# VHH binders against Shikimate dehydrogenase (NADP(+)) (aroE), part 4

Target 1, 275 residues: Shikimate dehydrogenase (NADP(+)) (aroE), of Thermodesulfovibrio yellowstonii (b5yj55)
Amino acid sequence: MITGKTKIIGIFGDPIEHTLSPLIHNEAFSYLGLDYCYVAFNVKKDKLKEAVEAIRALNIRGVNITVPHKETVIQYIDELSDEVKNIGAVNTILNNEGILKGFNTDVNGFILSLKDEGISMKNKNFLILGAGGAAKAIVYGILKEGGKVYIYNRTPSNALAIKEKFKKFGFIEIVEMDKSVTEKIDVIVNATSLGLKKDDPMPLNPELIKPEHVYCDIVYPETPLMREAERIGCKVVGGIGMLLWQAAFAFKIWTEVEAPIEIMKKTLNKLLTKD

## First folded at step 16 (VHH; from z6 with S57T)

Design k5
Fold by ESMFold2, fold request of step 19:
Structure k5 (fold): chain B 275 residues (1-275), chain A 121 residues (1-121)
Amino acid sequence: as target 1 above (275 residues)
Amino acid sequence: QLQLVETGGGLVKPGGSLRLSCVVSGFTFSRYEMAWVRQAPGKELEWVSSIYPDSGTTRYEDSVKGRFTISTDNAKNTLYLQMSSLKPEDTAVYYCARGKYYFGDNRFDYWGQGTQVTVSS
């Protein structure tokens, strides 16, 4: 039951109506008996400043930030976590008595998605496909955990920008796409949205994938390349884990209690199976 | 039905210019590497240029760099090759091709019918 005491959590994005976050978080709140409500707000680029100031004005407890605001929102936030300072993107804001604190839970979301599947990262060689916002969080997380990054992107300047930005945190090199690119690679990561749409090309030639690789994809529930990697015999990690864990870390930031992971996972699985 | 249709070929004198067009249908054009590939008489296929329409990122074979410009009009699902300073050795059938994989390895899964470019006096 919503009352005058209910704490409000939001999400800002454009478009926003397809987000699964309200259902996942509201089910978690209900399960734990927490008097919170999570609401989606469709926020246009030219209204972002006003929307962020409304967090203070309306005493909203916090918000998630998604596309297209993750970078531009930073200019309106009072305090930034180290992850945000290093990546340049925010997905979570906490309103601490009028002081807005920015966080990025995608980093730890990715890390935990692999650890939860029994995949250690230290000294492992990661091939990262893509150089966008998701790639930044993934690269930072891998380097933070002592992994080694080999990045490929179609636009060399974007890959170079990531290398220059993150080389101080560990080993990162740019690779060229050729028939040997996956030799000595332990984990292959699709850090792009390729596979989300029915007619998307496969990111990578499956002949480059071997059974000893781990194939990781940020897309969910499944892509043609994930199916091909399964057929080849790889361990496959889809994007559901990253989605779940980023939500769990944000939940902890807002509520200061541990997220009910299994309830959130159950809710997510129901949503993805029309149940 | 997936289609790639080239136009704009013809006979041109050395030093002249031509603009090739490739109208694309049946897939999300902007999500694929798109390329021009040519075949001179009696020769093997030779990659000429590629573009990623979503970013505008381009690549060129060394022999055409500075003379040819690949571009797209994403609203019209059209790929272009502006050819300038044409030489007799540019004589070939020019094909529009779609990259099979987004992070390419010079493998193409769909090809147009080709358009003849002839550079001669």
Scores: ipSAE 0.274, ipTM 0.650, lowest interface PAE 2.7, mean pLDDT 90
Fold by ESMFold2, last read:
Structure k5 (fold): chain B 275 residues (1-275), chain A 121 residues (1-121)
Amino acid sequence: as target 1 above (275 residues)
Amino acid sequence: QLQLVETGGGLVKPGGSLRLSCVVSGFTFSRYEMAWVRQAPGKELEWVSSIYPDSGTTRYEDSVKGRFTISTDNAKNTLYLQMSSLKPEDTAVYYCARGKYYFGDNRFDYWGQGTQVTVSS
């Protein structure tokens, strides 16, 4: 039941309709008896400033930030965690009495999503598709775990910027897209929003994916390329594990209460079983 | 249904200019690699130029760099090729095409009807 005392949490993104975050967090709030409500907001790029200022004006307790705002939102935040300063991307804002604090829970969210699937990162070769906010958290997490990064982005300057920012943390190289790009790759990661919309193109030619690869995608619930990777016979890690773990860390930031991870996981599994 | 419709072809003298247009319907073209591909008489298809309309990133075949400019008007779902300093070797049918994969290798899944460009004295 929503009252005048209910604390509001939001998520800003574009598109936002397919997010499962409201279902996860609202079930968790209800389970713990916390008087919170989580709401999704589709926020276009040209309205981001106004949306962030609304956090203060409406006394919203905090928000998640997703594609495409994770980098550009930083200019509107008052304080940044050390991790955000290293990554340059935010996925979580806390409104602390009018002071907006920025955090990033995607790093550990990605790391745990792979570890839960039994995927070791040390000395593995990762092909990263994209150079946006999610890509920065993923690249940082891979390098921190001793993995090797090969990054591709359609805008060469964006890929160069991420290489220069992260080369001090480990091995990272920019690659060209050709028929041989995946020959030495262990894990292929879609770090873009491609697959969120019905008419999105596939990120990558499926003929470049082999059964010995792991295919990882930040998108959920499923994409055409995830289905192709499954048919090819490789291990597929969708975006749901990363969603679960980053959500648990963000929950703790806003509520100061440990997330009920098993309830959140059951909520996700229930939705997937119905489809 | 998907439609790609080219216009703007014609006869032009060497050193002249033309602007080709491709009006797109039936998909959100701004999320796809869009391209111009040409076929000269008796030759195979040759990729000319590509653009990612959402980022504005462009690529060009070496022989047209500095002479051709690819662009879009996303509000009108229209792809353009501005051709200048035209040479007889630019004579071809020019096709508007949609990239099959976002991080692609010049594979295209939908094509327009083509528009003839003829460069001759």
Scores: ipSAE 0.276, ipTM 0.649, lowest interface PAE 2.9, mean pLDDT 89
Fold by OpenDDE, last read:
Structure k5 (fold): chain B 275 residues (1-275), chain A 121 residues (1-121)
Amino acid sequence: as target 1 above (275 residues)
Amino acid sequence: QLQLVETGGGLVKPGGSLRLSCVVSGFTFSRYEMAWVRQAPGKELEWVSSIYPDSGTTRYEDSVKGRFTISTDNAKNTLYLQMSSLKPEDTAVYYCARGKYYFGDNRFDYWGQGTQVTVSS
């Protein structure tokens, strides 16, 4: 039930129509009896500034930020978390009486996605495939937890940029793609969008994956490479975990209440199994 | 149906130039690695050059660096290989190929019929 007392939480993106965030958060609000409503806004690049100002004008409690606005939105935010300062991207805005605070819950989302599966990150070697926005959050998270990063990207300069940006936080090196690329690796992470489309190529040759590897994917619910990793006998962590936990952290930021993780998980599973 | 059709091959003198074209149909190559590979008589298939049409990122075999240029016209779904300073050693059948894996190790899953390039005095 929506009343005059209901607080609004939103998400800004383009395109945005297929986002699962409204379903996840609204279910959580309902479960806990919290008087919030989560809605999606399609915000074009040239309207981002106005949209951010609307957060203040309309007294919107908070907003998730998704593609393509995670970096550009920073210039309109009053206060930034350490995660945002380090990775240069915002995915969560909190409006506190007109003061906008920017957070990035993708970092902790990824960390918890591994911890939730019983995977320790400390002193492990991670192969990161991709050097985009998701990779930055993931790399930072791994280094923060004491892991070592080996990164590969089709564009070497992008990989180098990430290395230069994050080398102060821990061990990070650029690797070459060859038959030996996974020999010293504990965890393989697909940090690209490959797998979203049915005809996407697999990011990596499955022959390079061994049963002792952990395979992580940020795409959900599954990807061809996830299936191959499972077939090979790997521990697999799909993108559902990161999605779940990034939402849970955002939820806590807005409501100051712990997210109902089991309910959110159930909701996500239900939504993704129907697709 | 996936199809790759190579054209532009022929006979050329050493030091000459050729431009190969590959028209792709049946899939969007912007999500893939696209490559040129070649096979000379009695030799193994060898990778020549790759491009990621989405980013424009390119890579080349050492023997062709500075002489060959790979490019795309995304609007035409066409892959090109501009070859200059051709050598007899460049004589081969040239194939347009799709990368099997995005972060590939020079493995490919779809090929055209190839076009013959002959460099001879």
Scores: ipSAE 0.580, ipTM 0.806, lowest interface PAE 0.8, mean pLDDT 94
Fold by ESMFold2, fold request of step 19:
Structure k5 (fold): chain B 275 residues (1-275), chain A 121 residues (1-121)
Amino acid sequence: as target 1 above (275 residues)
Amino acid sequence: QLQLVETGGGLVKPGGSLRLSCVVSGFTFSRYEMAWVRQAPGKELEWVSSIYPDSGTTRYEDSVKGRFTISTDNAKNTLYLQMSSLKPEDTAVYYCARGKYYFGDNRFDYWGQGTQVTVSS
């Protein structure tokens, strides 16, 4: 039951209707008996400033930030975590007594999704497909863990921008797509939205994937290429783990309580199998 | 009901210009690599140019760089090839094709019927 004492968490994005975050977090709050409520707000770009100031004015405890606001929101935040300063994107805001603190839980979300599957990153060669916002968090996380990045993107200037931004954190090189691109690669990562729609093209020719590779995809619950990688014999890490862990880290930021990871996972799995 | 329909072929004199069009239906045009591929008489298929319609990123075969321009009108689901400074060796059937994989490997899963381009006096 919602009362005058209930703490509010939100999510800002556009469009926002399809987000799974309210269901995941509200089930977690209910399970732990925390008097919180998570609601979605569809926020247009030209209203972002007002929406962020409303966090202070309404005493909202915190928000997630998603597309298209993750970068532009930074100008309205008072304090930034090191991850945000380095990657230039925010997915989590905490309202600490009127001071807005910005975080990026996608970095640790990706790292934990791999560690949970027994995949170490140090000295491993990663092929990163894409150069968007998710790719920035993933590249940063890999370099911080001592992995090596080989990046490819359809827009070469975007891949170059990532290389120049992140080369101070470790090894990163731009690659060309050819038949040999994966020969030195340990882990292949789809950091694009390809696979969200049934009729999307596969990001990569499955003939380039070998059983000794690990295939990672930010998309969930599964994609045709994830299924092909499984058939080939790869270890496959889909996007569910990253989604789950980024949510768990944000939950702890807002509530200062460890997220009930198994309850959140159960909720997420049920939501993704609904018809 | 996936369709790729080329138009705009014809006879043109050396040094002339021609614009090919390919109207696309039955899939999300902007999510695929789109390409022009040609076949000269007695020759194998030769990739000419590709575009990613959502980013506008283009690639060209070396022999057509500076002479051909690939483009799209995403609102009309239409792919174009603007051909200029045409040479007799550009004579071929030109096909509009859809990339099978988003990160290109010159594999195509859907093709138009082709349009004839003939460069001669």
Scores: ipSAE 0.247, ipTM 0.646, lowest interface PAE 3.2, mean pLDDT 90

Design k5
Fold by OpenDDE, last read:
Structure k5 (fold): chain B 275 residues (1-275), chain A 121 residues (1-121)
Amino acid sequence: as target 1 above (275 residues)
Amino acid sequence: QLQLVETGGGLVKPGGSLRLSCVVSGFTFSRYEMAWVRQAPGKELEWVSSIYPDSGTTRYEDSVKGRFTISTDNAKNTLYLQMSSLKPEDTAVYYCARGKYYFGDNRFDYWGQGTQVTVSS
């Protein structure tokens, strides 16, 4: 039940109607008996500044930030975590008595998604497909955990930008898409948006995927390439894990309580099964 | 108490060589990533090289590949960085660092005091 004492948590995005975050978080709040309410706000680019100011004005406890605002919102945040400083993107805002703190839980979300599946990053070679926002968080996480990154993007300059940004944290090299691109690779990560649509091109030729590879995808619940990887016999880590754990970390930041992971998992699975 | 002590830094001419050492006490580094990182004046901290002593696997940042060699003597609990073909751009304080593999900010959890490497003609 929502009362005058209920604390508000939100998400800013555009478009935002498709987000699962309200359902996931509200179920978690309910389960734990926490007096929070998670709501979605469609925030246009030209209203981002006002929306951030509204966090203070309305005493909103916290806000998730999603596309397209993860980078641009930084200029309006008072304090940034080291992760945010390194990757240049915020996905979680905490309002602490008017001081806005920015975090990025995608990094740890990805890390934990692999760990949760028993995949270690240490001494592993990662092929990263993509050079967008998700790729930045993933690359940073891999390097932080001692992995080695080989990055590919159809636009070479995008891959180069990632390399230049993150080479100070560990090994990262640009690779060409050829027959040998998956040689000596341990983990393949689709960090593109390809797969969201059924008619999307595959970000990698399935013929280059071998059973010994681990395949990771950030898209959920499933992509054509994920299905191919499964068919081939790979260990597959879907995007659900990253989604879950990034939410769990955000939850803890706001409430200072450990997220009910099992409940969140159940909720998420239920939601995605309906699609 | 955990301690990392770097030695071997100094002044060297371009093209010269130096060998850095890091003596570790208080823990056995075989289960950790051991790394060299450096910081030049006015620049950000830069990862240089890592070794995983158990496997012997090494990693290098691009600018030092072919010139620097990281190694360990497990019996002596010592980390080394052999630097060759040194360039002025290599001038920095070099730190021995222990890597961590858990959540949170910062890749490394323990650092030495650092040793100054100056490459100048």
Scores: ipSAE 0.008, ipTM 0.261, lowest interface PAE 10.3, mean pLDDT 93
Fold by OpenDDE, fold request of step 19:
Structure k5 (fold): chain B 275 residues (1-275), chain A 121 residues (1-121)
Amino acid sequence: as target 1 above (275 residues)
Amino acid sequence: QLQLVETGGGLVKPGGSLRLSCVVSGFTFSRYEMAWVRQAPGKELEWVSSIYPDSGTTRYEDSVKGRFTISTDNAKNTLYLQMSSLKPEDTAVYYCARGKYYFGDNRFDYWGQGTQVTVSS
């Protein structure tokens, strides 16, 4: 039951109507008996500054940041984590008595999503498809864990920008798309939004995927390319893991309590199977 | 139903110009690679140019670089190919095509009927 003592946690995005975050976090709060309430706010671009100020004014404990605000919100944050400084994106805000701290839990979310599946990243070769916001977090995570990055994007300049930004953290090279692009690759990562829409093209020709490859997708619950990878015999890591772990880390930041990961998994699976 | 309809082909003299158009129905460009391909008599189908309408990123075959320009009008759901300095070697049926894969390998899943381009003295 919500009372005057209940602490508020929110999410800012546009659009925000379909976010699963409230359901996941509120279930977790309920399970642990924590007096928090997670709510969604649709925040337009021109209202982002005011929304951030409202965090302070209303003494909101924390806020998740999602599209399109992850980069622009940085200028309104008082303290930034190393992840945010390196990636240039915030997905989690903690309000500590008016001081706003920005974090990015997508990095560790991705890392744990692979580790949770028993996949070691160290010294492995990753093919990253895409050079957007998600790619930055993923690339940083891979390099942090000692992996090697091969990146491809339809816009070469975007791939180059990522290379220049992250080359100080480890091995990163731009590759060309040809029949041999996956020959030396251990893990293929779709870092695009392709797969969200029913009629989206597959990011990559499945003929380039071999059974020895691990295929990783940031989209959930399933994509056509995930299905093809499974058919081929690959180990497949879908976007659910990253979603789960990024939430778990945010949960910990806000509550200082370990997230009930099994409960969150169960909740998430239930939600995704109903749709 | 997905449909691609090419227009703008014709007979031109060497050094001339043509502008091809492809009107698309049944889908939008923003999530796909769109391309022009051509087939000359007795030759295999060859890729000419591609564009990602969402980003404006373009690619060209070496033989047409500097002479051809691919573009889109997303509001009209139309793909264009501006051809200049045409050569007899450019004679072919030109097709508008949708990329099968986003990061494609010159494979396409939907094609138009094509438009004939003839460059001759």
Scores: ipSAE 0.635, ipTM 0.835, lowest interface PAE 0.7, mean pLDDT 95
Fold by ESMFold2, fold request of step 19:
Structure k5 (fold): chain B 275 residues (1-275), chain A 121 residues (1-121)
Amino acid sequence: as target 1 above (275 residues)
Amino acid sequence: QLQLVETGGGLVKPGGSLRLSCVVSGFTFSRYEMAWVRQAPGKELEWVSSIYPDSGTTRYEDSVKGRFTISTDNAKNTLYLQMSSLKPEDTAVYYCARGKYYFGDNRFDYWGQGTQVTVSS
């Protein structure tokens, strides 16, 4: 039941109607008996300032931020976490008594998705495919955990930009795509949206994947390359874990209560198996 | 249904120019590496040039660098090969091809029917 005491959480994006976040968070609130309500707001680019001002004016407890606002919203936030300062993108705002704090839960979401699967990251060699926003969070997370990054992108300048931005945090090098690219790689990561559409190419030639590799993909629920990696016999980590853990960290930020991850996982699985 | 259709081949004199076109349908053209591959009489297939339509990043086989230019019109799903300073060695059937893997090593899974280019005096 929504009352005058209910705390409001939102999500700002454009378009926003297809987001899964309201169902995931509202089920979690209900399960824990927390008097919160999560609502989606379609916020146009030219209304972002007003929408952020409304967080304070309406005493909204916090919001998620998604496309296209993750970078531009930063100028309206009072305090930024270290990961936001280093990455330049926000996906979570907390309203702490009128002070807006910005966070990026994708970094820790990726880290925990791997650790939860028993994958140690320190001193491991990661091949990162792609150089977009997800790649930046993933690269930062790997370097923060003491892993080594080998990055490839079809647009060389984008990979160079990531290398220059993140080389101060650890080992990162740009690789060329050839038949030897995976010879010293422990973990292969698809950090692109390839596999989301049915006619997408596989990101990488499966002949380059060996049973001793770990294959990670940010796409969910599954892709042709994930299935091929499973057939080859390597450990496969899909994108559901990163999605769930980024949501769980945001939940903790807003409520100061540990997210009921198994309930959130069940909710997400039901949503993804519906036609 | 997936189609790659080449046009623009023909007979030219050494030193001449031709532009090949490849109209693509049935898949998201910009999500793939696209290429020109050729086969001279009695010889194996030879990769000529590739482009990633999203970024415009191009690659060329050494013998055609500076003479051939690959390009795209993404709105029309069309791939081009501008050929200049043509040599008799460029005589071949030219195929438009789709890269099998996005981050690939010149493996191709779909091919057009080809267009004949003949460079002869």
Scores: ipSAE 0.263, ipTM 0.646, lowest interface PAE 3.0, mean pLDDT 90
Fold by ESMFold2, look of step 18:
Structure k5 (fold): chain B 275 residues (1-275), chain A 121 residues (1-121)
Amino acid sequence: as target 1 above (275 residues)
Amino acid sequence: QLQLVETGGGLVKPGGSLRLSCVVSGFTFSRYEMAWVRQAPGKELEWVSSIYPDSGTTRYEDSVKGRFTISTDNAKNTLYLQMSSLKPEDTAVYYCARGKYYFGDNRFDYWGQGTQVTVSS
C-alpha cells in the first residue's frame, strides 16, 4: 500500500517501457514488508539534468540508470564508486541526504553470477566476445577477481580501447580469429547481444567448444548456442544470474537490507518463462 | 525465405569499372558478416571482401585492396562491390554470401546465384 511515507526508487531510460526492474524490486519490497515503491521514468536525453536534479528535490531514495544515460549521467553525480571511475558508466544512484552517489552493479552482478554457480575465476583464462558496455563491466570484474582476459571484437579498435583502459588491473590480451585460441581458454563469454533475435548469427562456432569449457552468455533465457553447449557437456551460465545479482546489489545499496535473492530469482524466472 | 540476388556483372575492358549489387531478404542484414567471394574458371573459391554492416568494418583480400570497395545500403537491404582498375585476373563468377559465425571460422551458410564478371581485350 502506497502512503505519504513510502520511499521511492526509480529507473531512468529511453525507452523504458519493457524493463523488468519494477516487477523484480516491487515483489522484493512486498515480500520483506519494506515501504518502498519502484517506478519507471522515461527520460529523454535533453531532460537528464532536470531528472537528476529532481532526485534531490523530490527526496527520491535512488534510481537505476539504463540506456542511453549510463555515461552522460556521471556529470551530474556528486560521488562515484571505484567501478564507475574505472568503467565510465553508472547503473545505480543512491541519494544520501542530497548527496548523489553513483555505482555500477553490473560488475559485481557478473562476478556473483559465476560464483553462485561454483565457478572460480582466479588465474582462469577467459575468452570475451565483444567490446561494448557489457564487455567493459565483465572485463573489469574478471581482472578484479584475478582472472585473465583474452578479448575479441569484430571492430579491433574497440578491443584495443578496452585493453588500454583496463591493462593496469591485470592480464588482458587481444586475440585474432584463430582456431586454436580456445584450447587455452577455461571460460568462454558471449558479451554481445547476439542470440536475442532468432536469426542472429551464432556467437561462436560450436566446434571450438569442449566439454571442459564453461560457456557463459549475457543473453537470457536461452539461445541456440547455449543449447549446443549443453549438448556438448559444458557447464552453461546464462544471463539471468547477472541480471539477478545486479538488481540484488542495487537493492542493498538503497534499502541497506539484504535482497531476498530466492524471491527475486523466482519472480524473474516466472517473468522470462511466462510460467 | 532467405534470398541473396547478385546483379551488375558483365564484360569490361582492362582498367574499367563495374559495380556489383546483392539484394538480400529474409534475415536481419545488419547483424551478419556479408561478403563477396569469387571463383575464376578452374579455380577454387576465393574470398574477396567482407563488411559488418552494423559497425561498417571492412576487410579486403590483398590483391583487390585499393581497387575494390565493399559497402551497404541498409535501407535497401543491398550489398555493393565497387570494382575499379579491373584486370584480366579479376575475371570470375562473383557471389555474395552470409557469414555464419561471429567468432571461429570464416564460413558462409547462404549464397547468391552469382554474377559473371569478364575482363578482356
Scores: ipSAE 0.240, ipTM 0.633, lowest interface PAE 3.5, mean pLDDT 89

